VH-VL binders against Jasmonate-induced protein homolog. Designs and how they scored, part 22

Target 1, 185 residues: Jasmonate-induced protein homolog, of Atriplex canescens (Fourwing saltbush) (Calligonum canescens) (p42764)
Amino acid sequence: MASTQAMGMTEQQKKSVDEMVEKATNMGVNVQAQNSAVVSMINQTNVSMTFNENHNWSGSVVGTGYPKSIPTKQSRQFIHQGDAKDGSQGAVVYYGSNANGEPCGWLLAWCAPTNVTPTKPNRVYVDCGAQSKFDTISWDTIKAKLDVGPATTNFTDVDTETTIAAGVTSTGSFASVGAAFGLST
Key: E = the ipSAE of ESMFold2; O = the ipSAE of ESMFold2 at other seeds; V2 = 0.75 times the mean of E and O plus 0.25 times the DockQ between their complexes.

## First folded at step 9 (VH-VL; framework fv_iluzanebart)

Design v4 (from w5 with heavy chain N31R; at its last look DockQ between E and O 0.69; V2 from the best seeds 0.00; counts 0 for: pae O 2.5 > 2)
Fold by ESMFold2, look of step 9:
Structure v4 (fold): chain C 185 residues (1-185), chain A 123 residues (1-123), chain B 107 residues (1-107)
Amino acid sequence: as target 1 above (185 residues)
Amino acid sequence: EVQLVQSGAEVKKPGESLKISCKGSGYTFTRYWIGWVRQMPGKGLEWMGIIYPGDSDTRYSPSFQGQVTISADKSISTAYLQWSSLKASDTAMYFCARIGEDKSTYLHAFDIWGQGTLVTVSS
Amino acid sequence: EIVMTQSPATLSVSPGERATLSCRASQSVSSNLAWFQQKPGQAPRLLIYAASTRATGIPARFSGSGSGTEFTLTISSLQPEDFAVYYCQQYNNYPYTFGQGTKVDIK
């Protein structure tokens, strides 16, 4: 196979995403989150990941903010409080390295509407690859893809052998977002 | 009027290459995902993959990854499905379709379909 | 990948009667489900999305219901032009899998 930028989720990726969704759910219940996205991310790479940037279409992070780092094989969480009208809609980018030590990035975006309905569901978008890919992010493009995106998705960048998977589910008054940042090798 | 118009039917032999097209009009082509769907003779519909023509972001079904190439040329509002070496088992009808969006809801389904391209591969 | 199973495979119904088609998902797809109609020699036509929302121009005799893993398409008063194959499709997870189809034969 020459060029491929998409592969189906492995059973291990699905398990990891489900564990992160459960972790987000438990956190949201414990803090009585409302109109929020509770986000849990696991770093399945071999190096620590560093926060690069965020973007907000609606809402903002609360508490101690975005985790500045995610140690290898560990998870970190944050809560993104939604606006009254449009809920929680945001994105984060974390940097790390692939198996060859090349700089890479992982992007997670979510949409958690204030009122989840069949025609306005929770959605996620993911991307990963060389760190330079994230030097010129078009947030309007990401939003357009996110707006019609699935509740569970994955992406594998063949060139860097990086992979990312994410899922979102409604848990009553908040959305639980789980993501796994990893390597395809 | 929004429409997708596909290239005409193809009769090919095993081992030949093929690139079929799907031209969009009446909407902003770069703002919507385009998908490809296979229908083998007498069988149902199979989701092959999608492309976002604005940046060529492409997502494949695992069943079709490595078998076909999905691409787009946004300068002429056209998406493509391509084989480097056809097999007799590639004989099927191939549809392109748009994942839609409207002003008041986020439509997540194929709302506009091309007419289909029949590909016949026989020795 | 999520397997979508439709039943029955073939349904024979007289015009004016109600037809009920079932679609089951191997895991929850919430309400991220669409129904399509396909007539011989034609492209599929979107009937229902979001489990129960009719697409533009679809007659009121077509209705969808369900959520999670169990979904139903109902044609409340079958018309002669409704002879077709009907497919469900989930769009909760890539790949956006289709069911095998239900052929509706009009007696």
Scores: ipSAE 0.709, ipTM 0.884, lowest interface PAE 1.6, mean pLDDT 91
Fold by ESMFold2 at other seeds, look of step 9:
Structure v4 (fold): chain C 185 residues (1-185), chain A 123 residues (1-123), chain B 107 residues (1-107)
Amino acid sequence: as target 1 above (185 residues)
Amino acid sequence: EVQLVQSGAEVKKPGESLKISCKGSGYTFTRYWIGWVRQMPGKGLEWMGIIYPGDSDTRYSPSFQGQVTISADKSISTAYLQWSSLKASDTAMYFCARIGEDKSTYLHAFDIWGQGTLVTVSS
Amino acid sequence: EIVMTQSPATLSVSPGERATLSCRASQSVSSNLAWFQQKPGQAPRLLIYAASTRATGIPARFSGSGSGTEFTLTISSLQPEDFAVYYCQQYNNYPYTFGQGTKVDIK
C-alpha cells in the first residue's frame, strides 16, 4: 500500500491553524488565562466528531471541560490549566469517520511550559488514522515525541485519508493552541 | 559513546533498488528521532524526513514523500533509507542524524551525525 | 515549508577577524533555530541551538543571536579551523529546512 501523497502542511492548513490560534488567543485574553494552554479545534471533516478521551502529564481542564462534540465545519475550545512547576501538558482524542464512513480518530497533544524559554519551547504532537489505532495508546511514547517536537506540525494517514495539523504560540502568560482535524481527500 | 554508523558507498545503475543503513549505538535507539539529510554534489543540506524507531512513526518532507522510504528495525538499532528505482539525480551524499540532547536536556536539533553514505547512480 | 535564506553566499575573511553570517526565515520560527558547521569531507557539526545557546564543546568565539525571522552567527576571532560552510536550520515546523549555506573562505 504505497502512497505518493505529499504530507507537508498546505497553505490552507496553515491558515486554518492560524485562525484557530487566533480564536484561542482571543479566548485566553478574555478570561485572563495564565499558565495554561487555550486550545481551539476545527472539524473540517464531513461528520460530527465525538470526544473520546484525554491524558494529563501536568495540569487539567477547567471551566466547562472538553467539548463533547465538534460539529462539521465548526470549532470548539477548552482551557487546560497548568500546574506551577510543569505547566500545561496534555492530549485529547476525538473520534469521527472518514469519507468512506470508516471509524477514525484524531489525537492532539501539547506542551506549554510554565516559563517558555528558547530551550523549553511550546510543542505539539499530532496523529490520526483508524479508530482502532487509539485502542491502546502509549502515553509515554507520545510524551517522548512531544518533548522534542515542533511548534507546528501535521500528519496524514494514507490508509484512512485523514489529516491533522496543529500549531502553538506563546501569547503573554498563556499558550494558544490551534488544530485542524480533517480529511486528505 | 553515542554513535551513528552508516553503510558504505554505493555505485548503482538507474532503475536499481537500494537500501542504505544507519546503526545507532551508545544510547536508547528507540527513544530518539532519526533523520535523513541529502547533500547533492557541491550543494547544501536537504531535510528528507525523520522516523521514531520505537513505533516507526515517520514524517517526510513533501519534496521526498513518495520518492524514498524511511524505515527502522529496532531489534538491531538500525534506520534505513530506501529507493525502489534509483535515478541519476539521486547521486548524492546521504547523512543520518539524531534529534538528541545537550546538557542533559532533550534538544530539537541534530546533535549526532553519521559519517555519510555516498550514492552514485550512473549508467 | 519555511524557506531559510542565508547571506552572503561566500564571506572572505582573514584569520583573527570577525565574521558575521545572516539567516532569514520566510516566517517566524521563534527561537527554534540551529547553526551547523561543515568542513570538506565531513558531516555537519552542531554549533548553536535555540538561536543563541552554544552546544557542548563549542568555543566561545561562536555566538548566535536573533529571533523570529532574522538570525546572525558571529565568529568573534576567526581561527584557521573555522574556514568551512555554515548552515542555519529551523526546527519550528516540519520539514526542518536548512538554509543554502555560507562559505567562509580565507581572504
Scores: ipSAE 0.567, ipTM 0.849, lowest interface PAE 2.5, mean pLDDT 91
ESMFold2 (binder alone), look of step 9: mean pLDDT 92; pTM 0.937

Design v5 (from w5 with light chain N92Y; at its last look DockQ between E and O 0.63; V2 from the best seeds 0.00; counts 0 for: pae O 3.5 > 2)
Fold by ESMFold2, look of step 9:
Structure v5 (fold): chain C 185 residues (1-185), chain A 123 residues (1-123), chain B 107 residues (1-107)
Amino acid sequence: as target 1 above (185 residues)
Amino acid sequence: EVQLVQSGAEVKKPGESLKISCKGSGYTFTNYWIGWVRQMPGKGLEWMGIIYPGDSDTRYSPSFQGQVTISADKSISTAYLQWSSLKASDTAMYFCARIGEDKSTYLHAFDIWGQGTLVTVSS
Amino acid sequence: EIVMTQSPATLSVSPGERATLSCRASQSVSSNLAWFQQKPGQAPRLLIYAASTRATGIPARFSGSGSGTEFTLTISSLQPEDFAVYYCQQYYNYPYTFGQGTKVDIK
């Protein structure tokens, strides 16, 4: 049933992303987040994922930082504090394995402007695949794609059978970002 | 002048392969998504997918995934739409279009369009 | 997939009169909404993006409004050159779906 490079979220992906957005929203409300992206990620693969790297275009992670691992079937969160002018704009890469034990990576990028407007909306970009795909990342290229990207999206890499979906919405004074890192079966 | 120039009309038989082109000029081709849009005779517009020529990142509409291949050759500022085996139902006008006119406002709508390539597939 | 529904299918309007075109989304698309004009035998032309922002070179008689699920394109004083089909498109999520179009006939 898997589709090569299919776009458009499946019902399962949309449900997972919505759950992660809700989890991010609840955390942001509880800590009274301001001008930030609250990010919630679920690992729907069969192994733990490990943090590889981050990139900041604007803002920085606060508190305990990026989760160093995301256990299988569990979620983890972080808060990325925006700066006054450009809000929170960043990316993370997590490594794991596909169903065959091959090394893989998942990339999530977000843009949460300080002031969301019709011409400066919240945006996300996602990518996944073989771990080697992330050996040399052009962050300028990712930013250019993110800047004109959608509010929700997904990607499936047919070669590794990995998939990722993400969405972002505003909740009062912060943005809630939800992501699902998974396998396309 | 920013423009997209598409290859000429095609008349084909079912089962034949085809690759049509879209050449960008007047801007940095690798810095903008290029999309493909189908318009069947007398019908509306259908989003097929997009490619970022800088790294060939390609995203398809589910209804076109596996039906066509979107690709680009950044060395000649050209995007492509390709069929391995045409069907009569592929008869349509195909447009390429660029996303974004002014990145300072985060425009992510098709601002520049090619002139269209008419593909006719009939026995 | 987000379905975009336009109404009416055809609109007949006298030159100088106001034309109002509607576009509805099956779910919220925030303000991620564009309008295009397509004249016979031509490629589409971007009129409006971000629901209400006119694209470069578009005459002031074209205006857009709305957010969420309901959007309107208004042509305040229809000109003879405005005979065309008009499409809305959401860009909230891939695929960036279009409405089925509204044909504007000059009466």
Scores: ipSAE 0.662, ipTM 0.878, lowest interface PAE 2.1, mean pLDDT 91
Fold by ESMFold2 at other seeds, look of step 9:
Structure v5 (fold): chain C 185 residues (1-185), chain A 123 residues (1-123), chain B 107 residues (1-107)
Amino acid sequence: as target 1 above (185 residues)
Amino acid sequence: EVQLVQSGAEVKKPGESLKISCKGSGYTFTNYWIGWVRQMPGKGLEWMGIIYPGDSDTRYSPSFQGQVTISADKSISTAYLQWSSLKASDTAMYFCARIGEDKSTYLHAFDIWGQGTLVTVSS
Amino acid sequence: EIVMTQSPATLSVSPGERATLSCRASQSVSSNLAWFQQKPGQAPRLLIYAASTRATGIPARFSGSGSGTEFTLTISSLQPEDFAVYYCQQYYNYPYTFGQGTKVDIK
């Protein structure tokens, strides 16, 4: 809310997202993931990020669950197992701070259908900003935006100078989701 | 009946402000992105940006960032495009359009368009 | 941003003939591509989305194909009412850029 955002991934964001997609792909291949989203996130901020919450439209996290924290300049991964009909559709919110020490949040949502088709493609949605933006999340609103969303995207919150970029692609029997949580500087 | 109805044509001078409107009806306005598309005289279509009226989430093309403001008033199902200071180069047709939803498939492109608003900026 | 390039700029064909319009993307857009028709003085009309899916109410003579960077719109038997400018648009990544258009003139 109350934000006006420039679009267009920076070269750094594109490189970071590509690296995270590659890392997710390698993990998915190694564990022989099927009908799932393998998600890799890098924290490009100056402080550690802490897991706040998740949401599931279909499927659920498996293994050791969502990373509890993402240390500064490091990446963490998880696998979200899809259900038979609707695949993996979920979201995560991580909290951290901006360059001024103000509390902020980063939201990543993905849709990885069981059967990817031109009319049911992989999709992502991202948001970031002041932590208070995430006190009251309308998951129905996020889903509506995600359902018609792009395969790669970014968002920059001018007020907090936070930014996020993400992309999703298919590899064999799973989707690779890469995201970069960062600052717009 | 799903419709987008835009405000009427405008004739303005450079330096004046302007706010044009796009009113949606026949569907739940807050559940769909609304985009703005510019068409300069004799030219093609240019994607300017989109807004999700439910929460005012707004995404701009880099070419239009800082040049226009996209906003919405969900209480009257209306999206807006506005300039603080018009230039002669803003002379164009401006369309609003909905990124659609079909109950059988989700559309990822503009499925319903407004009729367009002609903006003429001349001295 | 992703540049969409259409060719030819103008296509002159007789009614009943096949028209083929090309759209190239500067990078892969997967199947996230739409085609629009615009007649003089009118708003654009969605023809095709998801590269090859006809929008509701679009005649079967309109078909789309391609993926990645190469896409075509085919009008299998051109009708007099098909005189218009045709635009492709990618919606793979913001901004959702349009091609420059192909004008189809009917003889």
Scores: ipSAE 0.456, ipTM 0.812, lowest interface PAE 3.5, mean pLDDT 90
ESMFold2 (binder alone), look of step 9: mean pLDDT 92; pTM 0.943

Design v6 (from z5 with heavy chain Y107T; at its last look DockQ between E and O 0.59; V2 from the best seeds 0.69)
Fold by ESMFold2 at other seeds, look of step 10:
Structure v6 (fold): chain C 185 residues (1-185), chain A 123 residues (1-123), chain B 107 residues (1-107)
Amino acid sequence: as target 1 above (185 residues)
Amino acid sequence: EVQLVQSGAEVKKPGESLKISCKGSGYTFTNYWIGWVRQMPGKGLEWMGIIYPGDSDTRYSPSFQGQVTISADKSISTAYLQWSSLKASDTAMYFCARIGEDKSTYTHAFDIWGQGTLVTVSS
Amino acid sequence: EIVMTQSPATLSVSPGERATLSCRASQSVSSNLAWFQQKPGQAPRLLIYAASTRATGIPARFSGSGSGTEFTLTISSLQPEDFAVYYCQQYNNYPYTFGQGTKVDIK
């Protein structure tokens, strides 16, 4: 059983997620993104985060790819181009450390359908905790949770005191995804 | 037939512990979130939290974080709601509900509900 | 968290007449909105999800509309079994939240 617990979004997390959604929106407008997820992530931990892996259910990253690192207190962005049928559906995992220097991971997943409808909305899933939690990921399980997920969510891992929040909005022809990777302390 | 069957009514004293259950049948229990909803006497519905029994991923409403424990035993298709020390204010009806996945909807709707467990806490 | 506010608190309606129930969200929930019916001594029942989509087995007299912050449940011709309490719930943001309910009474 993983040591995981959900917490409601704090004022700081809401502000950070909103800022990241706005950064994603500005980027998507500037490049005239279409049928894609524009993703902005901020590292609110005390160490640089490194890219570990991605997963694609539909679509793929474009341009310069996934940021290989996210320096402490900085944000990085990428664009995930959707396919014609199922849009952009993917996930990323970044590694870093908690306040005690223990290795930790942060997972962000998103679904941005080609045609957003009331029954096929944009959605996100998040997770975080000890790095070992991400040694073996069941992507089918993540997809099942993402498929019924909300547009805005958060999670705090009590054992590692890590936290993550994310939100997604439609900005016309693309989805804007914002995420904050952080510590609950 | 898809069902959620909850454990029977409980009469407890303040300070006692309690664990109530919600058993799912007629579907793949590990593939659906199970949520808990409180209804205090004469009041409305309050979302408490959810668990994904397949990996025990658990998410709480802030109002209930640290007040209850949500857990599951997937080997017997059962979710639980637990108090370490009951208060008189915990007197309420408690429902479990499945959060459905219809591949055509991708929505987080409570589509199947248990019958409820009445918990009464009084001296 | 998102506060869901329902009005009116109580609605008195004669059998065969129309009932209109309102639900307001404190911020946009897009169309991530469900309606539930609860009769005394029973569990809630899902009526509508995605703001306007009827759940399986729900009679056509129940309809939902709205998006963003304003939503409406309409019962076009009240039947005796429709006198109950109705709750809206948003599922756009964790934590998911319910409105306080609207009781539909026989006039």
Scores: ipSAE 0.755, ipTM 0.895, lowest interface PAE 1.4, mean pLDDT 91
Fold by ESMFold2, look of step 9:
Structure v6 (fold): chain C 185 residues (1-185), chain A 123 residues (1-123), chain B 107 residues (1-107)
Amino acid sequence: as target 1 above (185 residues)
Amino acid sequence: EVQLVQSGAEVKKPGESLKISCKGSGYTFTNYWIGWVRQMPGKGLEWMGIIYPGDSDTRYSPSFQGQVTISADKSISTAYLQWSSLKASDTAMYFCARIGEDKSTYTHAFDIWGQGTLVTVSS
Amino acid sequence: EIVMTQSPATLSVSPGERATLSCRASQSVSSNLAWFQQKPGQAPRLLIYAASTRATGIPARFSGSGSGTEFTLTISSLQPEDFAVYYCQQYNNYPYTFGQGTKVDIK
């Protein structure tokens, strides 16, 4: 029967996300990032992932841009510089394949306000599944979901057996975003 | 007036199916997550899952995945909670609640609640 | 998932007195914490969100404080209508979780 499974982060997913947050933190400290999101993503699938698209609600990527690919079992990073008013708010979509070779996508979105407060926290949104899910994306819909989202989340698509987890935290003057793109067991 | 109105109480036997409803009015139904919360007799509140009616994006608490189905029909501003085979342990009060935002802030809170639907499952 | 632990389980107080309710998270939830009031036979009512922000229409006698792992709801002068069960809920980590509740009874 057609169902979507949601589950809490497994201990392994939590460990992977925490490692990616730490990697983002180390990068942000090293480059003295300010008013930005430093994003670290690990590809826990069996194939290389390729960059498909991004979206910006505020801010933009800096430096060498979005990683064009993320090799299997490796991580890649980028820095998204926020604007003065609304900080760093953006999304990325990467494509790959599931264990059966079917085309799939992974979406990561983040909001890192210029000044984090109890009523304007850091937050993330994630999604994954068949590649066709990402053919026509309503960015307004994703923003609405992101705006009330948590700081740590995950999603598993039962039909494709794909999964994604992400977390965000503040480090000094920037936000550290960690994400794990993977397959469910 | 923003409100959520739930379907009436149900008395069922184990093994029967059931679908209860939660109708939203006074706001743009497709722009807010709707969550379901269980309260077993004499017990506290348990988060079951949420749905975004605009695109049917559905997220379950791990302990409820596979136990219930959350769905919505945006054309009639209604969310649903459904069991394919009820158990006596499903006897509880079930609430729907909207996850709203303050216009000045972007934060998650269950700001509007339905009145609850009592489901009684007994032999 | 994050476990929310409330104390005490039951608080017996007289009208007009101060009530202090505690909520502890098993790991940091930053300020992503809400408080709800529930009376018998009724749905929960949102009191506080963002740890310390009162929801619209909530009387000033209700206040919230804390961040990270420890949070407090204070009712500065308990009124007869305040005898209820109070729940905290974190929304920092999916899945969202509630504490087990604190019942506030008349002494």
Scores: ipSAE 0.745, ipTM 0.893, lowest interface PAE 1.4, mean pLDDT 91
ESMFold2 (binder alone), look of step 9: mean pLDDT 92; pTM 0.939
ESMFold2 at other seeds, look of step 9: ipSAE 0.678; ipTM 0.875
ESMFold2, look of step 10: ipSAE 0.687; ipTM 0.875
ESMFold2 (binder alone), look of step 10: mean pLDDT 92; pTM 0.940

## First folded at step 10 (VH-VL; framework fv_iluzanebart)

Design u1 (from v2 with heavy chain Y104S; at its last look DockQ between E and O 0.72; V2 from the best seeds 0.74)
Fold by ESMFold2, look of step 11:
Structure u1 (fold): chain C 185 residues (1-185), chain A 121 residues (1-121), chain B 107 residues (1-107)
Amino acid sequence: as target 1 above (185 residues)
Amino acid sequence: EVQLVQSGAEVKKPGESLKISCKGSGYTFTNYWIGWVRQMPGKGLEWMGIIYPGDSDTRYSPSFQGQVTISADKSISTAYLQWSSLKASDTAMYFCARIGDKTSLHAFDIWGQGTLVTVSS
Amino acid sequence: EIVMTQSPATLSVSPGERATLSCRASQSVSSNLAWFQQKPGQAPRLLIYAASTRATGIPARFSGSGSGTEFTLTISSLQPEDFAVYYCQQYNNYPYTFGQGTKVDIK
C-alpha cells in the first residue's frame, strides 16, 4: 500500500469497483434499463462529496438526476440514458477534501455505445486532484482521451494523495459503470 | 508521413542521469497518447507508461513508477523518458509508440526506431 | 495487473504451413487485444487490434480471433518474412501488458 503515481488498482480498489459494477448491474436489471449507462459511485474519502457539474456528449441523466452528495463510505447511483445513435457518453465531477482538508475533485467519464463492438467498446476515463484542476475543464480533451480509454482504469494524484478507479462492462441492454473515489493513504 | 524519431544510443555509467527523446511529426502531436516500452536484452516487451502531451497527463505502469520520469514538450512535439540515477539493470532497448485514435483504439500504431541504453562500469 | 501468457514459447513451422499462436489473459479483456510482430533489430509492428481487426497494410494471411481470456493469431500460409517473434498485448486495463512472446521458427 502506498501513495504513488500510476499505481495499478489495489486489491481494495478492484473489490470496490467490482462491487459498484454489481450495484449498477442490479439497478439496471431492476429498472429494465436500455441503451443506458447505469453508474454507481462509492465515496471512500473521509468527508462528504458534493456534485459540482456534469457534461454530456450523448444522452442525458434520467429519473432523480445526479446525486447531489455522496456521504463518506456510502455509494450513490444514477442512470444516464443514451441516444439512438451514440449511446450514453457523459462525465461528472464531485468535490470533497483530502486528508489535510484541502479542496479536491474527482472526475469520472464514460462511453457506453448503443452497439458495443470490438472497435466501439465501453470506455472510462478518470482524474482527480486539487479542486483548482477542475476550474477550467477542456471537455474536448477529456473526450479525446475517453475515446481511446480502457474499460478499467485508475489514477492517483501524488500531490493531494487522492485516487480514483473505475470500470465498465455490458450487461444485456445496458452498461454498468462502477467507480471508487478515494484517498491514496 | 506520421513518424516517431528517437534520440541516439547512449553508453552510461551507474549513477548517471539520462534523458532520451521521441519526436513526433506528420500528425497533431498533442492529440495522441505517447507510450514508452522497454525491451531488456533477449527479453520481451514491457509497457512503462504513457503521456498525453496536450496537458501532460501521465500514467505509469506500477513496475516503473518512481523508476523513471515521462514528460513532454508540446512546443517541439517531443516526449521524453528520464532517469535521475541509472543502474546496470536499466540496460535495454527503449521504444516510444503512439496510441492510435478511436479507429485503432489503444493499439500502438506507430513506433519509434528505439534507443539502446547501455549502463556499465 | 493482467498477466498475458503466450504459448508455445517457440513454434516450429514449415514455410507454406499454418501457424497458430495462443494468448491467454488472467482475467477478461473483452476484445481489447492487439498482436505485434517484431523482427531482430526492429521495432514491433502492429498486426491486429480489437482482437480480430487487421491493421492497415497487413497481409490477409494474418487473422486474429477470440474474446474474453482466450485469443489466437493465425498465419494461414507462412512466408519467409513471417519468421519473427509475436506479442499479444491487452489494453482493457491500465497498466497495459504484453505477453512474453512466441518465436516462430522455420522447421
Scores: ipSAE 0.762, ipTM 0.888, lowest interface PAE 1.3, mean pLDDT 91
Fold by ESMFold2 at other seeds, look of step 10:
Structure u1 (fold): chain C 185 residues (1-185), chain A 121 residues (1-121), chain B 107 residues (1-107)
Amino acid sequence: as target 1 above (185 residues)
Amino acid sequence: EVQLVQSGAEVKKPGESLKISCKGSGYTFTNYWIGWVRQMPGKGLEWMGIIYPGDSDTRYSPSFQGQVTISADKSISTAYLQWSSLKASDTAMYFCARIGDKTSLHAFDIWGQGTLVTVSS
Amino acid sequence: EIVMTQSPATLSVSPGERATLSCRASQSVSSNLAWFQQKPGQAPRLLIYAASTRATGIPARFSGSGSGTEFTLTISSLQPEDFAVYYCQQYNNYPYTFGQGTKVDIK
């Protein structure tokens, strides 16, 4: 059926994630970030997104904090400072709407160890869908999935036609996280 | 002993439905991703997708999205791979495998024995 | 998706000799790389993960190396039981992709 179109990362999603990683890298270099995750998110939906909540397993946001909104077709950034032992490990949830005006949410989680090794790599986890999906989040479950997750991933919720992609890489003394919040086509 | 035990070989005709199973034991089933891997006769390994049985979070390879259904019943520690209408090209060996914990992170550390599915007219 | 390319397709080696198998990724996978052994009629067995870490119970003659796009599996002294097909797999990006395999034949 036409609704079974492959839902993997598109060339546009890969480009958007790579651009956000590069933007995070440039920001981290410019501010001489240390033991942190520099996170850049682009809103590729048709409405402004609003910050809903965060979770910290290790570290905390610094500077001006989490962007309270991400205007449509724009990007926003934050820096999450890691602790000495476990680095930067956190998550954010943003709310918006799909093309039909239905309330939706996007979740981005990252793990940026203080010292990246082959057995302690950078990781991401993503999720999206109806806003009600995020009414009851098991952060222990998200952590378990994140702890064995990839460095680059995506997810598409077929019911709401929402999508999210993210990637993480190390640059010198910090990790660069890029994410694209969007709608599927 | 950590094990994945799969259902037995299947001989089917094109157009028939099929659901094969993968039962985990010796570990906390809901805390590990379970993946499915196809191996067509004489060919290599293809990753099909994974499921986290704890919350049914399911991720597919683009090549298999919409072609199969991956599911789990956590009450009986069992993952499933399902076709609504088999094709002859579905003839293959199908493996389930667990993504390891912190001691073998990110890798398939435990494999089922495989289920041979033969689809012929 | 990331394409994993293995070479050679077939490697003929006498018992006691060193076997060297190569795996190349179409883009960097960091050290998120595993090696598997599959004997005829059997499920794959994990040998190496994190590019160079041996899985539990794997003999010391198996070693892995590499990072980024180039990876190597070495069998330092091939044993008769090492006749098998060997696969690399990246787990840096969904979908997790396998190489096409290298068959190690006993000469």
Scores: ipSAE 0.758, ipTM 0.893, lowest interface PAE 1.4, mean pLDDT 91
ESMFold2, look of step 10: ipSAE 0.757; ipTM 0.889
ESMFold2 (binder alone), look of step 10: mean pLDDT 92; pTM 0.940
ESMFold2 (binder alone), look of step 11: mean pLDDT 92; pTM 0.940
ESMFold2 at other seeds, look of step 11: ipSAE 0.742; ipTM 0.887

